# VHH binders against PI-PLC X domain-containing protein At5g67130, part 2

Target 1, 376 residues: PI-PLC X domain-containing protein At5g67130, of Arabidopsis thaliana (Mouse-ear cress) (q93xx5)
Amino acid sequence: CSNGNCQLLDSCSSATDCVSGLYCGDCPAVGRSKPVCTRGQATSPTSIINGLPFNKYTWLMTHNAFSNANAPLLPGVERITFYNQEDTITNQLQNGVRGLMLDMYDFNNDIWLCHSLRGQCFNFTAFQPAINILREVEAFLSQNPTEIVTIIIEDYVHRPKGLSTLFANAGLDKYWFPVSKMPRKGEDWPTVTDMVQENHRLLVFTSVAAKEDEEGVAYQWRYMVENESGDPGVKRGSCPNRKESQPLNSKSSSLFLMNYFPTYPVEKDACKEHSAPLAEMVGTCLKSGGNRMPNFLAVNFYMRSDGGGVFEILDRMNGPVLCGCETLSACQPGAAYGSCKNVTVQTRTPSMDSTAGSNSGGSYSGSVQFSRSLAS

## First folded at step 4 (VHH; framework vhh_rezetamig_d1)

Design n16 (from e05 with L101D P109Y)
Fold by ESMFold2-Fast, scan of step 4:
Parts: sequence; C-alpha cells; structure tokens
Structure n16 (fold): chain B 376 residues (1-376), chain A 123 residues (1-123)
Amino acid sequence: as target 1 above (376 residues)
Amino acid sequence: QLQLQESGPGLVKPSETLSLTCTVSGGSISSSNYYWGWIRQPPGKGLEWIGHIYYTGSTYYNPSLENRVTISVDTSKNQFSLKLSSVTAADTAVYYCAREDYSRSWGTYFDYRGQGTLVTVSS
C-alpha cells in the first residue's frame, strides 16, 4: 500500500503512505523490525455522544504537558530535568488531548512552569511563564467552541491571588467552570451539552485546599479519586490510590484520574507501555475503583504506541460507557444503548479485562470482528 | 460609566432578517476579560440567551437558534450586532445587549445590560 491508503498496522516508509490521521511509527521495544501506520489523534467522544454527564466520559491527559525538549531555554542555561512530552500544548490539543497537568511555581517574579525538585523552581528546571501556555489554551477554547479542557495544577504558587490573577490575565475566566456548580458527594456532573451551552468549558483543579475558598480554584481531591503515579502506579496487578485521594472505590466524588507513567520518563519504552500493559492496567484500575471507568488517562509521550496506543484504549474505555459498545467506533449516533456497528479492527492491544498475562511474545497482531447484538 | 445601548427597527416582517446594533460607551469592547452577548425576553416569558462574541470575532450561539443567528463585532466603532434571519411571530421579544462577566463564586453573569428594545414581528 502507499500514497495515503495504508491502514492501521500496515507497513509504511513515510507518513504520506498512511490514511489521514495516522503517522508512520516505529516501536523497537515490542520487537518490531519495520514501522507501521500508527494512530496520532484521539477521536472526540463528544463528536459521537454529547448528551451524557461529564463524568461518564474518558479524556486523554498529558503529564507535565509543558515539558518538552524544544521549549525555550533561559539565556546561558542548559536545562537539567526530565521531559515528559514531545510536542507543544497547541499540538497536543489539536491531537485530542483534553487534560493538561501543569506544575506551577513562583519563579523569576512571575508564575512559571517548571519540572523541578522540592517545591522550588531553578533556572535549569524552568520552561516558561505559565501565562504563555494558558494563552495557547485560551486560543484553543476560542477556536473550538464545543471543546472542554481540564487543567490539573501541582501547585507551588504562594503569591496572594496568584492563580486567579494568572487565569484572568490569560483571558480564561469566561470559560471557567465555577466551584459552586461542581457536584459533591459523587453526584453526576452537568451534561457536556449543558457545559458547552453555559460556556463552562475550562475545569481547573489545584493541589492546595485553601485556594478553593481563597481563589475559586477547586481542590482536586474533593472532586476526584486518583491512583498512584510513577513506579508504584505502573506496577502490574495493583492500582493503589494516592495519599491525598480517597480510596478509588469511594462514592464521595464522581471523577477518576488514572495515571500511567513511570517515575523516570523513558521515551523508548512508551510505545510498548501504551499497548498491552496499559490495557491491562485500565482493567485493574476499573476493578479497584468498584467498576468506575477512569475519566482522565494521564500519560507521558502520548503519541507513542505500537499502533493504536492510548487512542485505541480511550475508544475502548468510552464505548462501553457511552453507548454500550466494545469501542467508540462501534457507536451509532442516535441509536439505542447497546446498538452497535459491526466493525473489523486491526489491533495489537489485548482486552482490558485481561488481568493475567504471560511474558511470552505471542501474537500481538490480528484482524478482529467486533459486533454487539443485545441477546433477548 | 459603562453603558450599552440597543438600536434597530422595532417592527420586522415575518421571514425577514432582524438586525440590531449595540453601542458600547464608557469602556472598550476590546477586552480579553469579557464576552458581548444578546439576550431576549418574549412577552410573559423568561430570559433566553441568544449568543455572544469575543472582541476577536469568535462566536458561540444558542444551539436552538444557531442556524438563524449571526453576531459580529466592530472594535473600531465599539459596537457589536445581531442578525436573526427568517423571523416569525415567536421572535417577538424585548432584545437586550449585555456584557458577560464571570464570577468564580456563581458563574457567568450579565454585569451590564442595555435598556432593551422591543421587536415586534408582524405582517
């Protein structure tokens, strides 16, 4: 195949060989010897179904979304920190990322994005003033009037009214989802349709509890449960909650943030991790959460995969919840729940219900027919 | 000191286009902190939001009206305007222009509103 007609998992030599939305990607970590057409964009679940409560949807989230090697350097300084992403926040949003994790610090008489140590930003860990990234978010929301973005702040800002002033200066207050309308006690969120109509299209959470009352920025763990991040969070067979979070099966909040990234980011392993291991972990976390599907899937290097990656997994998280089908692509707009298209999917990703796997290579690739007809 | 004033015809024939302009005085429309919107109140009914515009020209419309609504902004004249096409008797209402602001305590609100202009749709 060539010249724009190669399908997912077909061998390719350049991105121009693949159908629109795919790039030509390699994954040596899974033993692959040739690049294949690989997904690079998420399907928006709200483009298929938009009438459900916000907490029924799963969104792609990028860990330390600002942290990429091409970010500007301070004059005369080399950055000495880890990178978590490979592209700009604007590119991330265009590719379907809807959640952004940002570390905010008081630095250089401003609020900066830094990937730093011990709650302090240094010139060699600094990326850029936070307002630059928030202006990219503002431009995206302005240009895409039906999209909803969530920002989660690891918050080291101590200046008075620092966050409220920052977001106001970035022109984002007009999209701000008010704390007073956030559901408590595990109740459902407003529907996506209602949020778009009200223009409450920016959700912002902070790790600092006092800022909810002081600045109107929601305290994260009042509204969501969250698993451990880093090496404890990627350990197979368990999905423990973060120290700050209630247990994952707690009914006190309706959102679930699922982290899936190691303590030290390893770019070369991301394509392997975003296939079978991630699918298995989604199943484990679903069980640990009392059959609650995660609402945010937070990863490093989100485009790297062995084919379908995080994008295929998101489709399989959204399909069962939003329309009763195995994958989002099987949903039929306007049809009753459980009425699904018959689709044939090429995939290297096992079922999310697979709680046990072997380390044997086995066969990752195959053509699978998905169909769901409600029996009697 | 900020004032908003509606202007336009008070009578429109069915199937024609309703056109209203809002003139902003005492402040600039070129502000990143606000949207500029249109709301209406049919006789004996509640307020209905029509849509809003950002000073850069970005718009969002009430989905129930979106196929008939166009809102535009002219920052050089400090004005924004509404066009509502294919009007019927159901479009008879008092039309207000408004500045939309945000309160972190209770959400979006109209902090300034014009006096309102009655538009009657009749043959």
Scores: ipSAE 0.000, ipTM 0.151, lowest interface PAE 17.8, mean pLDDT 84

Design n17 (from e05 with S103Y)
Fold by ESMFold2-Fast, scan of step 4:
Order: sequence, then C-alpha cells, then structure tokens
Structure n17 (fold): chain B 376 residues (1-376), chain A 123 residues (1-123)
Amino acid sequence: as target 1 above (376 residues)
Amino acid sequence: QLQLQESGPGLVKPSETLSLTCTVSGGSISSSNYYWGWIRQPPGKGLEWIGHIYYTGSTYYNPSLENRVTISVDTSKNQFSLKLSSVTAADTAVYYCARELYYRSWGTPFDYRGQGTLVTVSS
C-alpha cells in the first residue's frame, strides 16, 4: 500500500502512505524493524456518549505538555533540560489531548513554563511565558465549543493573584468551571452536556491549597486521587498513591488521575511502554482504586506506540464504563447499556483478558483484564 | 563549591567504545545522599539520561541503552566514568556528568552538572 491508503499496522515508508489520522511510526523497542501505520489521534468519547457525569469519562493527559521539542528557544541561551512531548500544545489538543500538566514559575518578571528543579526556574530550563500557551488553549476552546479541557498546575507561582490574573488575561475566565460547583465527598460531577451548556469547559487545579480561597483555583487533591509518578509509579505489580493524595480507594473524591511515565523521560521506550505494560498498569490501578476507572491518563510522548498505543487503551477504558462494551468503538449512540456493535480489532496488542505474558523476544510483558463490574 | 568536569576523546569511530571520565572537586563522591550520572544532548534535541551510579558501585541504566552502557566509580580519585560500546552517528552529542538527588517529584533530578563535552562519532 501507499499514497494515503495504508491501514493501521500496515507497513509504511513515509508519513503520506497512511490513511488520515495515522502516521508512519517505528518501534524497535518491541522488535519491529520496519515502521507501521500508527494511531496519532484519540476518539472523542463525547462524540459517542455525552450525557454522563464528567467523572465517568477517561481523558488523555500530557505530562509537562509545554516541554516539547518544538518549543521556542530563548535568544542566545541553550535549553538544557528534558523534553516530555514532541509536538505543540495546539497539535496535542487537535489530536485529542484534553488534560495538560503545566509547571508554572515566577521568572523574568512574568509567569513562565519551566521544566526545572525544586521550585526555581533557570534560563536553561525555561520554555516560554505561560500566557502564550494559555492563548493556544483559549483559541482551541473558542473554535471547539463542545470540548472540555483540564489543566493541572504544579504551582511555583508566589506573586499575589498571579494565576487568576494570568487566566483572565488569556481570555479564559468565560470558560472557568467555578470551585463553588465542584462536587464534594465523592459525588458525581455535572454531566458533559450540562457543562457544555453552562460553558464551564475549563477545569483548573493547583498544587497549592491556599489558592482555592485566595484565587478561586481548585486545590487538586481535594477533588481527585492520584497515583505516584515516575519510577515508583511504573513499577509492575503496584499502584501506590502520591503522598499529597488520599488512598486511591478513598470515597472522598470522584476523580482519579493516573500517571504512567518514568522519572527520566525515555522517548525510545515510550512506544513499548504504551502497549502491554500500560494495559497491565491500568488493571493494577483499577484494582488499587477499588474498581474506580482513572479519569485522566497522563503520559510522556503520547503519540509513541507499537500501533494502537494510549489511544487504543483509552478506548478500552471508556467502553466498559460509558456503554458496557469492551471498547469505545463498540458503543451505539442512544442504545441501552451493554448493547454493542460487532467490531474487528486491528491490533497486535494482547487481549485485555487476564493472561500471563512475557517480554522475551521483543514481545509484551504481562497482561490485564478490565473489570466489567464498573457499573454503579 | 562543587565542580564537575568531563574529560575524554572528542572523536570516536563507529563501532568503537566511547569512554568519558568525570572528575569531582569541592566535594566528596562518597556520599549517601547522591547518585552520580551521565546525561547527553544530541544536536537540536533535549537531554537524554544515560544512567547513574552510587558510590558503592550500584548502577541503574536507561533501559534503551543498558546493553551498551557501563558506569564505574573510583572513590579514591573522586571520579566516575562512562563507557558506551558499539557507537553510531546517533551517539553524537554533548555529554554531561551530573550529581543527582533522590526525590519523588516532577522536574529535573540533578542539582549540579559539568559544562559538557562534545563527542562526535565519525570515521
């Protein structure tokens, strides 16, 4: 195949060989010697089912979304830090990312995005003024009136009213989901339909508790549980909670943020990690959370996979919860829960059924079975 | 005043072993609070972590590089070294040695680094 007609997993030689929505991607880490057409876009769950509470959906989230290879350089300064993503935030949003993790600092008499150390930004760790990225978010929300975006801030901003002023200056206040309407004690969120109707389409959380009262920015761990990030969070067989979070099975909040990325970003391994290992970890975290499906799946290098990647896994997370089917593509709009289409799975990823596995010879290690008893 | 300084050949032929040494001055490498690591930056790209070593000799390597990487430590000379075997043009980069902190947090996990040394893989 060639010239735009190659399907998922077909061999390809260039970006233009694959059908729209796929790119020609390589993954030597899983033993592939030739590139194949690979998913680069999420299926929007709200395009299929939009009447459920927000906390029933799983959204793709990018870790340090601003820390990407295409970010502008400061004049005369070499950036000497790790990258977590490959493309711009505008491209991420166009590809179905709906959650953005941003590290915000006071720097150069402004608020900047930096991938830095222990709460201080340096010129060699700085990416750009935060207002630039927030203007990209504003443009996306303006152009896509039914979409909801979540921003999670690792917050090193000390200037008074810094966050509220920044978001207002970016023109985002008209989309702001107010803290006063955020559910307490594990109650359901408003439905996606209601949030769109009210235009409450931007959720913003901060790591700093005082800013909820001072600026109207929700304190993250009052509303969500979160697993460990980095090397402790990707260790097979466990899904420990982050120190700031309540235990994952706590009934005190209704959102669940699942991190899946190592302490040091490793681009070449991302395509392997986003296959069977991630599927296994979703099952582990589901169990640790008391059969609560994560609402945000946060990764590095979100487009890297051996074919279906995080996108296929998101479909398999959303299907059982939103419509009672094994994958989102089997859901039928307007049908009763559990009424599913026949779908042909175009994948080399092992079945989500529980099966012992190994990574010998470039194959996947482990397997996972998603619980079908998530309805409650 | 802690200082780290890389040293080694700036040119390595394809298929050979790249060998670099980091000399630590102004502080002791024999410390339980730190790892000592190697990081590189290919032209036009971000940093890539290679691996680190504890002063007792315990190592952890980037999984994508682990079958080509050896890091060793010499506490008597206050030095640690990197060997990267079977190099190709893709290994051309500025190489940094670094002191790394243990913490369960997002962000850059090192507090000091050397000035960097350019290694070009060419015939």
Scores: ipSAE 0.050, ipTM 0.546, lowest interface PAE 6.2, mean pLDDT 86

Design n18 (from e05 with E100Q)
Fold by ESMFold2-Fast, scan of step 4:
Structure n18 (fold): chain B 376 residues (1-376), chain A 123 residues (1-123)
Amino acid sequence: as target 1 above (376 residues)
Amino acid sequence: QLQLQESGPGLVKPSETLSLTCTVSGGSISSSNYYWGWIRQPPGKGLEWIGHIYYTGSTYYNPSLENRVTISVDTSKNQFSLKLSSVTAADTAVYYCARQLYSRSWGTPFDYRGQGTLVTVSS
């Protein structure tokens, strides 16, 4: 195949060989000898099923979303920090990212995004004023009226009313999901349809508990459980909760943030990690959470994969929960739960759960049923 | 004032071993609060973490490089070193030695680095 007709996993020589939405990607880390057409965009689950509570969906989230090599340098300063992503937040949102993890600091008499240490930003760890990134988010929400974005802030801002003022100045208050309407005690969230109708399309969480009362920014671990990030979080066979979080199987909150990235970002390994290892870890975390499917899947270098990558895994997380089918692409809008299209699947990614079905010669007939139920 | 200085060859032939040393002055390597590591920047690309070492000898390596990388520390000389075997043109980069504080959750930035040394792999 060539000239725009190569499908997912077909061999390619350039991006122009692949159908729209795919790029020609290599992954030497898995021992592959040549590039294949590789996914670079998520399927929007709300374009297919939008009538369910927000906490039934799984969204792609980027770890340190601002941290890319092409971000502006301060004049005369070289950055001495690691990058976690390869593209702009605007590109990430266009590719289906709906969760952004941002580290915010008081710096240069402003609030800045920095990949830094000990709660302090330095010239050599600074990326840009936070308002620049928040204006990109505002532009996206304005141009895409049915989309919902979540921001999680690792919060080192000490300025009085710093976060509330920042988001207001970015023009984001009109989309703000109010804390007063956030479900407590593990109850379901409003439906995506209701959230879009009310224009409550921006969810913002902070790591600082006092800011919920002081600024109307939700305290993260009141509303979600979260596994450990970094090297402990990618260790095969376990999915421990992070210190600030309740146990993953706690029924006190309805959201689940799953981290999957090492302590030091390793770009060359991301394509390997986002295949079989990630699929296995989703299954492990699903079990550790008491069959609770994660709602945010947070990764570094989100486009890197061995073909389907994080995007295929998200489809396989959403399909069983949202419509009872093995993958999101098998869901039929408006059909009853469990009514699935017959799909042809090309994948190098193993099953996420031992209760999942299998294909028969590269075709599926709706045999996958995860142990996770919509009512859990 | 803490200073880190790289030293080693500017040219290395393909298939040979690259050897670099970092000399630390104005501070002690024998600190329980820090790791000491190597990062590199190939021309036109971002930073790549190579690995780091604790003063007791514990090492952590980039999995993509772990079969070719050895980092060692000499606390008596206040130095640490990098050996990268079987080099190819892809190993051409500016190499920096750096001080790092371990953070378990969100990655670990460097708070100090050397000025960098360009290593070209060519015959």
Scores: ipSAE 0.012, ipTM 0.458, lowest interface PAE 8.0, mean pLDDT 86

Design s03 (from e05 with H52Y)
Fold by ESMFold2-Fast, scan of step 4:
Structure s03 (fold): chain B 376 residues (1-376), chain A 123 residues (1-123)
Amino acid sequence: as target 1 above (376 residues)
Amino acid sequence: QLQLQESGPGLVKPSETLSLTCTVSGGSISSSNYYWGWIRQPPGKGLEWIGYIYYTGSTYYNPSLENRVTISVDTSKNQFSLKLSSVTAADTAVYYCARELYSRSWGTPFDYRGQGTLVTVSS
């Protein structure tokens, strides 16, 4: 195949061979010798089902979303730090990323995005003023009036009212989801439809508890549980909670952030990790969370896979919860829960069910299931 | 004040073993709170993680380098070392030793780093 007609998993020589939304990607880490058409975009779950509480949806989140090698360099300065992504935040949002992890620092008499050490930004760890990235987010929200974006801040900002001033200056106040409407005690969030109607389409969380009262920025671990990140978080067979988080099965919060990335980013392994290993880890974390599906799946190098990657996995997380179907692409807009399209599934990703006694690959009511039911 | 300092040869011949030592001063390597490791930056490229070690000897290596890399720790000298075998021109880089508090910083790969030492692989 060629000229834009090659389908998912078809062999390709360039991106122009693949249908829109796919790129020509290799993955030597899984033993592949030739590139194939690979997913690079998420299907928006709200384009299909928008009437459910926000905490029923799973969103793609990028770890250190600003941290890519093509980010602007300071004049005369060489950047000496790790990269976690390959494209701009604008491209990430266009590809269906809806969660952004940002490290914010006081630096150069401003607030900057840095991938740094010791809670301090240096010229060789700095990427750009945070306002630049927040203006990209504002442009996206303005141009896409039904989309909701979540920002999670690893917060090293000490300037008085630094975050609230920064977001206001970026023109984001009009989208701000107020802390007063955030559910505590594990209650359901407002529906996506209600959030869009009220224009509460930007959720911002901080790692600093005092800023909730001082600046109106929600303290992250009051509203979500979170698994351990880095090497402990990708270890097969366990899904431990992060130190700042309540246990994953806690009923005190309704959001669940699932991290899946190693301590040190390894781009060439990402395509292997985002396939079968990630699918298995989703099943493990689902069990550790008391059968609560994660709401944010946070990864490095989100586009890298052996074909379907994080995008296929997101579809399989959302489908059962949002419409009662095996995958999001089988959902029929406006149809009753459990009314599913016949879809052709081309996948090398095994069942997400890592629990003993699973019926992995079994037939359910005349349909082939590649994962067990992840929803009620 | 914690300081990390790399030492070792600045020139290594192809096929030989690159050997670097990191000397830690102002703090103890025997701390249960930290990992100690190596990262490098080839000219014109981004940082590449090599591996890290816990003071008990447990090691974690970059899968792309694990067949060639060995990291060891000497708690009596407050030092840890890197050996990278079968070097080629592609191993030319500035090498940094580093400390990491794995639960301290979200997404930050190291909290202290040496000044870096340039190692050129050439005949």
Scores: ipSAE 0.012, ipTM 0.477, lowest interface PAE 9.0, mean pLDDT 85

Design s06 (from e05 with S64D)
Fold by ESMFold2-Fast, scan of step 4:
Structure s06 (fold): chain B 376 residues (1-376), chain A 123 residues (1-123)
Amino acid sequence: as target 1 above (376 residues)
Amino acid sequence: QLQLQESGPGLVKPSETLSLTCTVSGGSISSSNYYWGWIRQPPGKGLEWIGHIYYTGSTYYNPDLENRVTISVDTSKNQFSLKLSSVTAADTAVYYCARELYSRSWGTPFDYRGQGTLVTVSS
């Protein structure tokens, strides 16, 4: 196949060989000798089902979204820090990313995005003024009136009212989801339809508790549970909560942030990690959370996969919860829960129930265990 | 003020072992708060993490390099060292030593690094 005709997993030589929405991707890490047509965009779950509470959906989130290979270099300074993504935040949003993790610092008399430590940004760890990225988010929300974006801030901003002033200056106040409407006792969130009607389409969380009262920025761990990030978070067979979070099975909050990225980012391994290992970890975290499906799946190098990647996994997370089908593509618009299309899924991703090595089928075409587990 | 300084040969022959030392001054390497690591940047490419060591001798290596890498620490000299065996032209890079903190938040930060040393692999 060639010239726009190659389907998912077909061998290719360039992106122009693949049907629209796919790119020609290589993954030597899984032993593949030739590139294949690979997913590069998420299916919008709200384009199919938009009447459910916000906390029923799973969204793609990019870890350190600003720390990408396209970020401009500071004049006269070489950046000596790790990248977590390959493309711009505008491209991330266009590809279906709806959650952004941002590290904000006081730096150069401004608020900057930096991949640094100890609340200190250095010229060799700095990326750009935060307002530049927030203006990209404003442009996206303005141009896409039914979309909802979540921002999670690792917050090292100490100047008074720094965050509220920054977001106002970026023109984002009109989309702000107010803290007063956020559920606090494990209650359901407003429906996506209601959020769009009220124009409450930007959710912002901070790691600093005092800023909720001082600036109206929600304290993250009051509203969500979160697993460990880094090497502890990708260790097979376990899904421990992070220190600041309540236990994952706590019913005091209704959102669940699932991190899946190693301590040191390794771009070449991401395509392998985003297939079978990630599918297995989703199953492990679902069990650790008391059969609660994660609402944000946070990864490095989100485009990298051996075919379906994080995008296929998101479809398999959303399908059972939103419409009762094994994958989002099997949902039928306007149909009753459990009424599914007959779809052929070309996949190299095992079942999320951790059943491995079955050559009689089953585990590689997806499981329905999430539908039975998430009735509550 | 904490300073890190790389030292070692700038030229290594193919198949030999690349050996570098990092000298730490202005602070103690015997600190429970930090890992001490090596990172490199090949010409025209991005940064690659090699590995790090805790002052007690515990090591963690990049899986791509782990069969060729040894990192060691000498707390009496306030130094740590890198050995990379069986080098090829692909190992030509600027090598940096760095102070790192294991972060439970997001990713892997470092706050100090050496100025870097160019190591060329050629005959």
Scores: ipSAE 0.016, ipTM 0.469, lowest interface PAE 8.1, mean pLDDT 85

Design s07 (from e05 with S64K)
Fold by ESMFold2-Fast, scan of step 4:
Structure s07 (fold): chain B 376 residues (1-376), chain A 123 residues (1-123)
Amino acid sequence: as target 1 above (376 residues)
Amino acid sequence: QLQLQESGPGLVKPSETLSLTCTVSGGSISSSNYYWGWIRQPPGKGLEWIGHIYYTGSTYYNPKLENRVTISVDTSKNQFSLKLSSVTAADTAVYYCARELYSRSWGTPFDYRGQGTLVTVSS
């Protein structure tokens, strides 16, 4: 195949060989000798099903979304910090990212995005003023009136009213989801349809509890459970909650943030990590959460995979919950729950319960059982 | 007080291996809270991260350098070392060893650094 007709997993030689939405990518880390057509964008679940509570959907989230090698440098300074992504926030949003993790610091008499340590930003760890990125988010929300964006702030801003002033100056107040309407005690969120109608399309969470009362920025762990990030969070066979979070199976909150990225990012390994290992970890975290599907899947280098990557896994997370089908691409807009397209799964990525063996075939696997439970 | 001190030859011939050792005093390298790393600054240029090591032996390297870099740790001597193979004039730089924090979202930034040692690649 060539000239734009190569399908997912077909061998390719250049970017132009693959059908729209795919790029020609290699993954030597999985032992692959030839590049293949690889997914580079998510299917928006709300373009298919928009009438369910917000906490039924799974969204792609980028860890340190601002942290890419092409970000501007301070004059005369080279950055000495890791990069977590390859493209701009604007490109991430265009590719279907709907959650952004941002580290915010007081720096150079402003609020900056920095990938830093000990709560301090340095010139060699700084990326750019946070308002620049928030203006990209404002432009996206303005141009895409049915989309919802979530921002999670690792918050090292010490000045009073710093966050509320920053978001207001970025023109984001008109989209702000108010804390007073956020569900407590594990209740369902408003439906996506209702959120769009009320223009409550920006959710912002902070790691600092006091800012909820002082600035109207929701304290993250009041509304969501979260697994460990970094090396403990990618360890095979376990999905422990982080210290600030309630246990993952707690019924006190309705959102679940699943981190899946190592402490120190390595771009060349991401394509391997985002294939079978990620599918296995989703299954492990699903079990640790008491069969609660994660609502945010937070990764580094989100486009890297051995073919389907985080995008295929997100489709498998959303399909059973939103329309009763194995994958989101099998959902038929306007059809009854459980009415599915005939789709060919063109991936070697195993089920989300990949640690479970199969004796009698797929009927008794953990992934099949999970799908049936959610369908009910 | 934690101190890091680089040591090793200041002159290396092209195509040979650059070898440096960092001695840690005033603290133990056998700590789950830290990585131990190497960074360099070529004359007239900015700083470049080389790689780091955890006290258990786990390593992460700058992808631009990874085929030439080996970092090792000796917990009994409280030392860690850098080997950079097949050097060229472009590897001439001041080399620093550094302590890096192990934490969510933290990259290669360091909270302690050695004084630096100049390594010149020349015949």
Scores: ipSAE 0.013, ipTM 0.432, lowest interface PAE 8.1, mean pLDDT 85

Design s10 (from e05 with Y34R)
Fold by ESMFold2-Fast, scan of step 4:
Structure s10 (fold): chain B 376 residues (1-376), chain A 123 residues (1-123)
Amino acid sequence: as target 1 above (376 residues)
Amino acid sequence: QLQLQESGPGLVKPSETLSLTCTVSGGSISSSNRYWGWIRQPPGKGLEWIGHIYYTGSTYYNPSLENRVTISVDTSKNQFSLKLSSVTAADTAVYYCARELYSRSWGTPFDYRGQGTLVTVSS
C-alpha cells in the first residue's frame, strides 16, 4: 500500500502512505524491523456520547505537557532537564489530549513552567511563562466549543493570588468550572452536556490545599484518587495509591487519575510500554480501584506506540462504561446501552485483543477484560 | 552542604572506554534512601539517564545503554564512577553525576547534580 491508503499496522515508508490520522512509526523496542502506520489521535468520546456524568469518561492526559525539546530557550542558556513530550500543547490538544499536567513556579518575576528540582525553578530548567501555554488552552477552548480541558498543577507558586490572576489574564475565567459545583463524597459530576451548556469547560486542580479557599482552585485530592507515578506506578502486578490520595477504592471522590510513566522518561521504550504492559496495568488499577475505571490516563510521549497505543487502550476503557461495548468504536450513537456494532480491532497481543468477524484463526472473539488473566 | 563533582578525560577516542568519577563531599554516599546516578546531555538535545547505583553496589541501567555501561561505587572514598565502552561520536555529551530520590511523583527524580563535564568523542 501507498499514497494515503495504508491502514493501521500496514508497513509504511512515510506518513503520507497512511490513511488520515495515522503516522508512520517505528518501535524497535518490540523487535519491529520496519515502521508501520500508527495511531496519533484519540477518538473523542463526546462525539459519540455526551449525556453522561463527566466522571464516566476517560481522557488522555500528558505528564509535564510543556516539557518538549522544541520549547524556546532563554538567551544564552541550554536546558539541563528531562523532556516528557515531543510536541506543543496546541498539537497535543488537536490530537485529543484533554488533560495537562503542569509544574508552575515563581521565576523571573512571573509564573513559569519548569521541570525543576528542590521546589525551585532555575534558568536551565525553565521552559516558558505559564501564560503562553494558558493562552494556547484559551484558543483551543474558544475554537472548540464542546470540548472540556482539565489542568492539574504541581504548584510551587507562592505569590499572593498568583494562580487566579494568571488564569484571569489568560482569558480563561469564562470557562472556569466553579469549586462550588464540584461533587464531594463520590457523587456523580454534572453531565458533559450540562457542562458545555453552562460553559464550565475548564477544570483546574492544585496540589496546595489552601488555594481552594483562597483562590477558588480545587485541591486535587479532595476530588480524585491517584496511583503512584514513576517506577512504583509502572511496577507489574500492583497499583498503589500515592501518599496524598485516599485509597483507590475509596468512595469519597469520584475521579481517578492513573499515572503510567517511569521515573526517568525513556522515549525509545515508550512505544513498548504503551502496548500490552499498559493494557495489563489498566486491568490491575481497575481492580485496585474497586472496579472503578480511571478518568485520566497520564503518560509520557503519548504518540509513541506499536500501533494502537494509548489511543486503542482509551477506546477500550471508554467503550464498556459509556455504551456497554468492548471498544468505543463499537458504540452506536443514539442506540441503547449494550447495542454494539461488529468491529474488527487490530491485534497487539493475542491475550488482550479480541476480533469480531475476523478469520485470523483461533478464538479471539471474546470480550476484552484488561486483566492479567482472561478466564477460559 | 552536599557537593558533587565530575572528573575524567574530556576527550575519548572512538571505540575506547569513557571513564568518569564523581566525588561526593558534604555528605555520605552510604545513604539507605538515595541512589547515585549518571545522566548526560548531547549538544542540542535533552537529558538522557544512564543509570544509577546504591551504596551496596546494586546497579540499574538505561536499557538502551546497559550492554556498554558499568557504574561502580567506592564508599571508602565517597565516590562513584561511570565506564561506557565502545564509544562513538553519538556519545559526545556533557555528563552529570546526580543524587537521586528514592521515590518521586513530580518534578525531577534528583535533588543534586554536579556542574557537568564535557566529553568529546574524537580522534
Scores: ipSAE 0.040, ipTM 0.531, lowest interface PAE 6.7, mean pLDDT 86

